# VHH binders against Bifunctional D-cysteine desulfhydrase/1-aminocyclopropane-1-carboxylate deaminase, mitochondrial (DCD), part 22

Target 1, 364 residues: Bifunctional D-cysteine desulfhydrase/1-aminocyclopropane-1-carboxylate deaminase, mitochondrial (DCD), of Arabidopsis thaliana (Mouse-ear cress) (f4hyf3)
Amino acid sequence: SPPSWASHLRPLPSHTFSLAHLPTPIHRWNLPGLPNGTELWIKRDDFTGMELSGNKVRKLEFLMAEAVDQHADTVITIGGIQSNHCRATATASNYLNLNSHLILRTSKLLADEDPGLVGNLLVERLVGANVHLISKEEYSSIGSEALTNALKEKLEKEGKKPYVIPVGGSNSLGTWGYIEAAREIEEQLNYRPDDLKFDDIVVACGSGGTIAGISLGSWLGALKAKVHAFSVCDDPDYFYDFVQGLLDGLHAGVNSRDIVNIHNAKGKGYAMNTSEELEFVKKVASSTGVILDPVYSGKAAYGLINEITKDPKCWEGRKILFIHTGGLLGLYDKVDQMASLMGNWSRMDVSESVPRKDGVGKMF
Key: E = the ipSAE of ESMFold2; O = the ipSAE of OpenDDE; V2 = 0.75 times the mean of E and O plus 0.25 times the DockQ between their complexes.

## First folded at step 7 (VHH; framework vhh_7b2m_4)

Design L0 (from K1 with T31I; at its last look DockQ between E and O 0.59; V2 from the best seeds 0.00; counts 0 for: pae E 3.0 > 2)
Fold by OpenDDE, look of step 7:
Structure L0 (fold): chain B 364 residues (1-364), chain A 124 residues (1-124)
Amino acid sequence: as target 1 above (364 residues)
Amino acid sequence: EVQLVESGGGLVQAGGSLRLSCAASGFTFSIYAMGWYRQAPGKQRVVVASITSGGDTKYSNSVKGRFTISRDNAKNTVYLQMNSLKPEDTAVYYCAAGRPLYDYLTGTTEYDYWGQGTQVTVSS
């Protein structure tokens, strides 16, 4: 059943699937440079799965349930060429014996070429998702909704029963994913003997569904943490409006500007990284062992550190929960850019005096 | 196409044993929970045994200690070993598969797929 503090929202979901590995752990995250007394914790939503890894699967638990409830046999969704959402959707579809069609946005030059097998593409193609490439220009001129609808109509004519999932799974139904995440966090905190309470929640914003859910959950529920969203594309005003739409769709009766603080962290743009951002990701990995996705969580964390640096006094003594939203597979698309940041390798120097085995090794 | 095909049912004397098999195809078997249900004449379908994707088993009280559910992921098959059969075990046995689809409002768990059933008759 829905959380008690969310039971007044409408419409309520009818069904859910258990797809994610939940609950995801919360642990301390010792980032260097934190103000005195500031505690940073991390919610590991990157651990929701492997092929389903990340924040998107929480939304898919609701969206896929609706698809099945509507007797869909096919799922359509859309995103960037390295969309974590699309990858998760494709995999989840197969889990549920549904066909998947992915409209993937790429550069004009690459739209007519084999998209390759890097990162999320490897998983998507392995599971047999139908990949439809579209150029960024076409995407911009036509629009996400029109594109998915066009494909829906085509498939319907072919006798299929398609269910369309919007970008990032970010609709009112998908918002329930992180409403539930808020409940999950509450429950995790309740079981702790140390009475841990967070002052702030930090999360990346790419499409708005995650921040809508977590902020609403925090607002309505017991968390009562200030949610800080770092937008990795577009601008804060866009997402305030978008989130408001989601909230209104749930008849939440709250103002997005009251429940979430959205910061601009897009940098050079969506899925584009500066050298500083990549260096930061590398530093975080080397210092903490946490691998951040440079497109989402990496930018959010980088944004957070920048905010802290600008006004460290404001963050002193605060307890912050950072939500890692996954995206590791997409990092493979950044290997060329990150190569110069990598070191600590050498050819092992083996003395000639070290005995060698005769014959064929067991490697074969 | 998803298929669950039960086999191994039949007529057996009280105290006897049967082993039911359910061959699954058309979905990722290893990530689905499997279950056996039975429906006796004039009665509702009831759960007999279930096994999670991880191998955890659960039994109804009526069959506990007598029935054993197991799965072979390599063969996409779930089994129900039925020992010490009783006349009251007479029913159509159904294989069920699926990740739990939860009714979000009531919390009820549903299975995604069902077999056609196999008749088990235990004579006195």
Scores: ipSAE 0.333, ipTM 0.717, lowest interface PAE 1.0, mean pLDDT 93
Fold by ESMFold2, look of step 7:
Parts: structure tokens; C-alpha cells; sequence
Structure L0 (fold): chain B 364 residues (1-364), chain A 124 residues (1-124)
């Protein structure tokens, strides 16, 4: 059943799956150089399972349940070539004995070629997802809805029963994943022996569903934290409107600009990184052991630190919860760009005077 | 095609035992939750026991301590060991299989497939 503070939203989901490993941990995240009394905490949604899924698994718990309830045998979704959502959908589909069809956009030069096996694409191809390539130009001119509808019609003529999931799983039903995450955070705080309360929640914004869910849950529930979304792709004004559409689809009766503050953190653009962003990801990894993906969580955390540096007095004394949305597999798409940042290696010095049986040892 | 075939039913005296089996085919048994339900004449079908794909079990209060559900993933079979049988246990027993799809309002598991049932009659 929904949280009591969300039971008035319409429509309510009819069904869920239990796919994620929940609750995910909340713990201190002690980056140096924070203002006086400022605490940074991290919610580890990178631990939700389903092959390093991050935030997408929570949305899929509702979306995949609707697919099965409607008797689908196939799931169609769409995204960039390194989409974490498409990978999460492919994995969840196999877990649930559904076929998956992924429409993946890439450069015009690469759309007619073997897409390779880097990062998320390796997992998708390993689990046997049906991969359909399009160019970024085709995606921009035709649109995700028309592309998925065309594939849906083709599969229906083949006797399949497809269910379409929009880009990023970000429709009003998918937002329930992060409405429930808000309840989860409330419950985790209530079980603590102290009175920990977060002033701010920080999260990357890719497709908008996560932001809509967590901001609405914070607003309606007990958290009442200021939600900061760091957009890694489109401009904030686009996302205020997109989130408004999701809220309207829930009959929430709230204005997106009242419940979330959306910051521009795209840098050089979606999936492109400045050297400063990659250096930041390396610094966080080496100093804390937390691995941020460079496309989403890395840009969001970098954006947060820049906001704190810009006006430290605004952040003094605040308790900030950063939601780690996963995306580790996307790091493998950045190995060449990060090579100069990586630590050194050495050949182990081994004495040659140690006797060997038959002259050589095992291969490994 | 999907089939669930129950066996092992029959007549037994009160205090006796029966072992029901449900042979499954046409789906990947190891990832499905399995359950046993029963339906007495003129009554609705009610849950007896369930077992998750990972082996966790749940029982109705009326059978706890007397009945044991188990599964053998290598044989695609779920079992119901029924001990200390009572006349009130008389019913048609149904095997069910489903992905763990939960009704959001109630949290109850919904099942995709059902067997044809096997009669259990407990005399005395």
C-alpha cells in the first residue's frame, strides 16, 4: 500500500515487483573542505542490484509489474548507447522471463556498424537483449515515442505482446519508485536513535522521473528536505516542465518549481566530460572509496561542490543527503580519457635464484 | 505449453499422512514461486502453503506444524507433506506457480498458473 501521505495521488499503482535490494544504506560521506558544521551523507542506490542498476530498478519495480499485469511477453525501451536504464531493463526482463528490445542512439558514423561491447552494452548483449541502432539525428527528428511505437507495431504483427517503457522509465507510474524511496528514507531516519534530519537532498537529473518522485515525496511526507537536481543533459527549464507533466499525471496539485531546484550540470553536454569533472571523480574515489559514474552522479556531485564553493555561508550547518544513482558501467566508456589520471603500476621484483620444478611454473 | 499436474491425493483416515506432488513443465521452474491451495465443497479456494524461488516458506495457521511445503528444482516439482490429517483438511488441493507479482494495496502474491487439482478426503 502507498505511504499515507501519498494515498491521495491518482492513479495509484496496481502492482509491484520486488526487484531491488532495499533498503539501501545511508552513511556519512566525509569529503574534505566542507563549510563549518556541514555534513554530507550518501544514499547508496548504486547497491540496488540487478547488475549495478542504480536508480532505475526502483522505477522498473512498477513499470515491469504493469507490463506483466497487461500480459506482455516483450518490453521495448529506448535510450543512448550507454543508457543505464536500457541495461537495467534488459537485465530485469531476463529475470522476469520477458524478451527485451532496446532502441539505442549513437553517432551517424557508428549506427550502421557493430556497436561493440563497452560498458552497459556488454551486459545488454550478454543477456541477449535485441539491440536496434539509430543515429542521434534520427532520434532527434523522429522522436522516442514514434520510434518505440513503430517497433511496437512491428512486433505486434509478429504475434508479440510488447509493453513500451519511455526513455529513462520516466513516466508518472515510474515516479512511484522514488515516492517509495522517500518513504524508505523516512523509515531509516525514524529507526535511528538520534534525530538526524536532512536539510537538502541532492540527485542527478537525467530523464526526470527520479527527481519528480523524490521531490514530491519530500514535499508531501515528513522529510521536507530541499531537493536539488543537477541536470546532466537538457536545460533546467525543460526539466521543470517535464517534471510538471509527471506531477500532473499523478494529480498531485503541486508546482514543480515549488518542490525542486534544478541546476545545470551538463558541462560539455550529455555523456561528455571536462578534465575537471574526471579529476573530481578520481579525487572522490581515492579519498573516499566511493566510485561516482562520470555521466550522472559524478556531474551531480561536482555541481554540488561547485555550489558550495560559490557560496559556503549558504551551506553552513546543513545536513545534505546525496543520492548515488549508480552508473558504474558507464565508467568503462571513459578509460581512454582517464588514463593519465590513473595510479602507477610496477612489475613485482622476484628473485630468480628461487629453484623451479621442471624449469617453469603454472600459467596462472 | 505450461502444465502443473498434481498427484498423491486420495482417501486417508484421520491422523494419517499424504504427500502431494506437483510436476511442472513449460516454464523455468527455479525462478517461480510455488504454492498449494485447497477448496472445500461450496467454499472459496484458500492458501495452504507457499514457497519462494529461494526456498522461503509460509503456511496458513490451520496447517502450521502439520504440513510442510518443499521444492526440488532439479525435478521441477513442488511437494506438500501432510501429516496428522483432520476431516477439516478434506478438499481439492491445487498447485500454483507465479512470478512474485504483488498487489500494491494488499501486498499479496498473484499466481500465473494453476493445476487441475487432486482430491484429498480425510475420513472420521
Amino acid sequence: as target 1 above (364 residues)
Amino acid sequence: EVQLVESGGGLVQAGGSLRLSCAASGFTFSIYAMGWYRQAPGKQRVVVASITSGGDTKYSNSVKGRFTISRDNAKNTVYLQMNSLKPEDTAVYYCAAGRPLYDYLTGTTEYDYWGQGTQVTVSS
Scores: ipSAE 0.296, ipTM 0.711, lowest interface PAE 3.0, mean pLDDT 89
ESMFold2 (binder alone), look of step 7: mean pLDDT 82; pTM 0.829

Design L1 (from L0 with E110Y; at its last look DockQ between E and O 0.01; V2 from the best seeds 0.00; counts 0 for: pae E 21.9 > 2, grease 25.5 > 24.2, SAP .712 > .668, placed apart)
Fold by ESMFold2, look of step 7:
Structure L1 (fold): chain B 364 residues (1-364), chain A 124 residues (1-124)
Amino acid sequence: as target 1 above (364 residues)
Amino acid sequence: EVQLVESGGGLVQAGGSLRLSCAASGFTFSIYAMGWYRQAPGKQRVVVASITSGGDTKYSNSVKGRFTISRDNAKNTVYLQMNSLKPEDTAVYYCAAGRPLYDYLTGTTYYDYWGQGTQVTVSS
């Protein structure tokens, strides 16, 4: 059953699968560069699983239930070569005995060659997902809807029953994943012995479904926190319109610009990092033990710190919840860029030896 | 101010060799990927070779086996050794810094820095 504050949304999901490990922890976070008087907390949605980890599994709990209800034997989805969504979809498909087909976009030079086994792609290929490479030029000229429809038609001619999941799992049904996350946060706060209340919620925006869900849930429910979304791949105006489409698909009767503030955190563009962003990820890891992925949560946290630095009085005294959306496997795609930032190592100093039976030691 | 300055271009006979250099300043060279691109008269600019910060190289099929990209992080310089040159290699050659990847949604490449180019002309 939906939360009472969301029971008017249409259509209501009929059921879900329990795929994620929930609830995820909320704890204090000593993010470096935070001015005095600002309190930062983190919600660990990177702990929703191992191979299913991240924000995408919350959406898949609804989408995979619909796929099974429609008697699908196959799931089709699309994303970048290191898409966390595609990896989570491939894994969830195996849990439910469904075949998965992933359309993965990559550079023109790599589209005709073996894409390798780095990060998310290792998991996808290990679980046996059907990987279809396209170039970024082909993606740009054809579009994700046309590409997934073409594969759907091909599989239907082969007698398969495919279910198509959009980029990032971000349709109105998938939005329920983070509507329910808002209920989860409400319950976690309700069971605390104190009266903790967040003024702000901060989250990365990649495909829009996460920010639509959490912002709607905060608006309709008890949280009433101001939601800040940090876009990592497009301009804020695109995402305001995309989120509006999701809200309209739920019959929410709410304007996206009233419930979320979308900030540009793209930097050099999707999946590309400045040296400053990577240095920030290293600094957060070394000072707090929290590993941010450089593509999503790292850009969002970096963007938050920049906003606080720009106008610290607007953030004074506020309690901020940062949602860590996962993405650890994608870090392996950044090893070469981060190599100079890594800590040192040494060969172990061996100062003793095991005496031989004749009493001769291994050290002279 | 960021600068990428190409040098080493010129006129060369077919079958000859030429070495291009690109001196970089104003950014942390050692952590950037570098690339060489070329634009023939009336054609679009296309990739020739790239090299990661860690030294991993990629080449277009038209130059593989003839061209070698290398970098010297101590001198903030990337090189392109061009051997067995053909008239088809005639172009303006550009140095670029960044990653030679296309944007997730549009398929466009984002490079932060470009040089002004150096002319290479290969005569028959």
Scores: ipSAE 0.000, ipTM 0.111, lowest interface PAE 21.9, mean pLDDT 85
Fold by OpenDDE, look of step 7:
Structure L1 (fold): chain B 364 residues (1-364), chain A 124 residues (1-124)
Amino acid sequence: as target 1 above (364 residues)
Amino acid sequence: EVQLVESGGGLVQAGGSLRLSCAASGFTFSIYAMGWYRQAPGKQRVVVASITSGGDTKYSNSVKGRFTISRDNAKNTVYLQMNSLKPEDTAVYYCAAGRPLYDYLTGTTYYDYWGQGTQVTVSS
């Protein structure tokens, strides 16, 4: 059943799948550079699965249910070449015995070539997703909706029953994923003996569905935390409007500008990293063991630290929950850029006096 | 194609034991809830035992303490260990798989795949 504080929203989902490994843990995150008294905690939504890892699977639990309810046999979605959403969608489709078609945006030069097997592409192709490459220019000129609809029509002519999932799963139905996440967080806090309460929630924003859900959940529910979204593309105004559309679609009766603060953290642009951002990701990994996705959570965390640094007093004494939205597989696409940040390796120096075995050692 | 294939049924004397197996294919086994049902002659099909994807088990009162449901995700198999069998346990036993589909409004879980059943006969 929907959370009691969300039961007035319309329409209500009819069904949901259990696809994610929930609840994801919340633990202390000792990120360097925090002001005195500031506590940072992390919600590990990167632990929602492996091939399903990340924030997208929460949306897919609802979206896939609708697909099945509509008797779809095929799922269509769209995203960047290293879209976590597309990867999760492909995998979830197979979990439910559905075919998947992925429209993946790439450079013009690469649109006619084998996309390779790096990161999310490896998983997508392993599970047998149908990959349709589109150039960035074509994507921009035609539009996401038109592209997915065109493919839908084509598949329908072929006798298929396709269900279209928008970019990032970010529609009103998908918003329920992080409405539920808000409930989950509430429940996790309720079971704690230390009466932990968060002043702030921080999360990356790529398509708007995650922030719509978590902010609405925080607003309506018991969390009452100020939600800070760090947009990794476009601009804050775009996402305020987008989120408003989602909220209106749910008849929430709230203003996006009241329930979420959206900060610009796109840097050089979507899926593009500065050296400083990558260095930050490396530093966070080395200091805390938490691996941030440089496209989303890495930028959000970097943005957070920058905001804190600008005005440390305003963050002093606050308890912050950072939502890690996954994206580790996409990091493999950044290996060349990150190589210079890695520590030194060495050949193990083994004394000649160490006895050697005769023959071939068993490795298998 | 989804398949549930039961095995291990047969004739056993009262007080004896049987172990039923259900081999599953055609779906991601590890995320599905599994269950055993039975139908005695002239009676309705009833739940015997269930196990969630997470491993939580439930038993009907009639079999508690005697039957144990378990699953091996590596083998895509669910088991029903039946000990201390009684004549009243005589029935066709069915394996069921429930998709992780929940009615969001009611919270109801559905079982939508069924095996063909295996006969268990317990003699006096």
Scores: ipSAE 0.346, ipTM 0.729, lowest interface PAE 1.1, mean pLDDT 93
ESMFold2 (binder alone), look of step 7: mean pLDDT 82; pTM 0.824

Design L2 (from L0 with E110W; at its last look DockQ between E and O 0.56; V2 from the best seeds 0.00; counts 0 for: pae E 5.8 > 2, grease 26 > 24.2, SAP .738 > .668)
Fold by ESMFold2, look of step 7:
Structure L2 (fold): chain B 364 residues (1-364), chain A 124 residues (1-124)
Amino acid sequence: as target 1 above (364 residues)
Amino acid sequence: EVQLVESGGGLVQAGGSLRLSCAASGFTFSIYAMGWYRQAPGKQRVVVASITSGGDTKYSNSVKGRFTISRDNAKNTVYLQMNSLKPEDTAVYYCAAGRPLYDYLTGTTWYDYWGQGTQVTVSS
């Protein structure tokens, strides 16, 4: 059953799967540069799985259940070449004995070539997803809905029964993934021996479904935290309107501008990083052991620190929950750009050796 | 094509025993959960027993202690050993397999694949 505070939303989901490893941990996060008394905590939605890691799994629990309920044999979705959503969808499809078709946008130069095996794409190709390349220009001019509908029609003519998942899994049904995450956080706080309560929730915004769900859940439920979304693409006004569409699809009766504050954190644009952003990701990793992806959580955390630096008095004493949305596999697409930031290595000097009594070293 | 074929049903006297088998094909049996359901005339189909891919079992209260579900992954077969049978156990018994799909409102689980069923009749 939905949380009691969300049971009035319509339509209610009909079904779910259990795909994610839940609950994910909430723990203190000693991110450098915080004002006096400010506590930063992190919700580890990067631990929702390994190959299914990331916030997308929560959305897929509802979306894939609808696909199966509709008797789909195939799933179609769309995203960038390093889309975490497309990778999670391909993996989940395999778990559920469904074929997957991924429309992946890349540069015009590369759209006619073998896309390689970097990061998320390795996982997608290893599990046997059908990869369809398009250029960024084609994506921009045609649009994700038209592209997925065209592939759907083609597959239907081949006798298949496709189910289409929109970019990022961000439709009103997928929003339930983070409505339920709000309930999960409430329960985790209720079981604590202290009275921990968050003033703020911070999360990256890529396609809008996550921020719609967590913002609505915070607003309707017991959390009542101010939600800050850091957009990693497009602009905040676009996302306010997109989130409004998701809320309207739930018949929530709430204005997006009343429940979420959306900040611009796109930098050079989607999936592109400044040197400062990558240096920040490295600094967070070396200082805390938390690995932020450079495309989503890295930009969001960098954006949060910039907001705190701009007006530290407004953040003094506050308890902030940062939602880590995963995306580690995308870091492998940044290896060359990050090379100068990485730690050193050396060759071990083995000037003397003595054979073991068995005469052969073991690999274990 | 996915197939689940039940066998072993029939007529048995109250207090007796019967063993149902369900042979599965067309999917990777070892990674899927399996279940037995039953439907008495004029009643809804209800769960009897289930077994996870890892071998963990669950039973409805009406059969606990009398029925045993088991699986043989090498033979792609799930079994239901039914002991101490009662007339109220009379039903069509269905084998089910797949990914547990949860009804969000009720929490009940359903499976993707179902057999055609085998009749079990327990005479008094």
Scores: ipSAE 0.158, ipTM 0.620, lowest interface PAE 5.8, mean pLDDT 89
Fold by OpenDDE, look of step 7:
Structure L2 (fold): chain B 364 residues (1-364), chain A 124 residues (1-124)
Amino acid sequence: as target 1 above (364 residues)
Amino acid sequence: EVQLVESGGGLVQAGGSLRLSCAASGFTFSIYAMGWYRQAPGKQRVVVASITSGGDTKYSNSVKGRFTISRDNAKNTVYLQMNSLKPEDTAVYYCAAGRPLYDYLTGTTWYDYWGQGTQVTVSS
């Protein structure tokens, strides 16, 4: 059943799938550079699965249910060449014995070439997703909705029953994913004996569905935390409007500008990283063991630290929950850029005096 | 083709034990939740026990402490060990499989695939 504090929203989802490994853990995150008395915690939504890892699967639990309710046999979605959403969708489709078609945006030069097997592409192609490459220019000129609809029509002519999932799964139905995440966090806090309460929630924003859900959940529910979203593309105004659309679609009666604070963290642009961002990701990994996705959570965390640095007094004594939204597989697309940041290897120096065995040894 | 084949049912005296088996084929067993349901004459089918793909188990109150659900992924088989059987346990027992689908409004869970059922009769 929906959370009691969300039961007034319309329409209510009829069904959900259990796809994610939930609840995801919350633990302390000793990120360098925090002000005195500030506590940073991390919600590990990167642990929602492996091939399904990240924030997208929470949305897919609702969206895939609707697909099945509509008797779909095929799922269509769209995103960047290293879209975590597309990867998760492809995998989820197979879990439910549905075919998947992915429209993946890439450079003009690469649109006619084999996309390769890096990161998310490996998983997508392993599970047998139908990959349709499109150039950035075509994507821009035609639009996401038109592209998915065109493919839908084509598949329908072929006798298929396709269900279209928008970019990032970010629609009103998908918003329920992180409404539920808010409930989950509440429940996790309720079971704690230390009465932990968060002042702030921090999360990356790529398509708006995650921040719509978590902010609405925080607002309506018991969390009552200030939600800070760091947009990794477009601009904050775009996402305020987009989120408002999602809220209105749920008849929430809430203003997006009241329930979420959106910061610009796109840097050079979507899926583009500065050297400073990558260095930050490396530093976080080396210091805390948490691997941040440089496209989303890495930029959000970097943004957070920057905000804190600008006004450390404002953040003193606050308890912050950072939501890790996954994206590890996409990091493999950054290996060339990160290579110079990597070290701590050497050829093992073995003395000739160390006895050697003859023949072929067993490795395991 | 998806198949769920139950076995191990039969007649047993009150206080006795039975072990049901359900052999699954036609799908990736390890990623599916499995469940046992039963239907007594003139009654509705009700859940007895469930086990997630991860091995988490849940039991109805009526069988808790007496029944044990388990699975062997290597054999694509789910089991129901039934101890301390009672006459009220008499029913057709069904094996169920699938990714859990939830009715979001009512909280009801159901499965996609069902076996043909096996009769369990407990005599007084």
Scores: ipSAE 0.313, ipTM 0.714, lowest interface PAE 1.1, mean pLDDT 93
ESMFold2 (binder alone), look of step 7: mean pLDDT 83; pTM 0.829

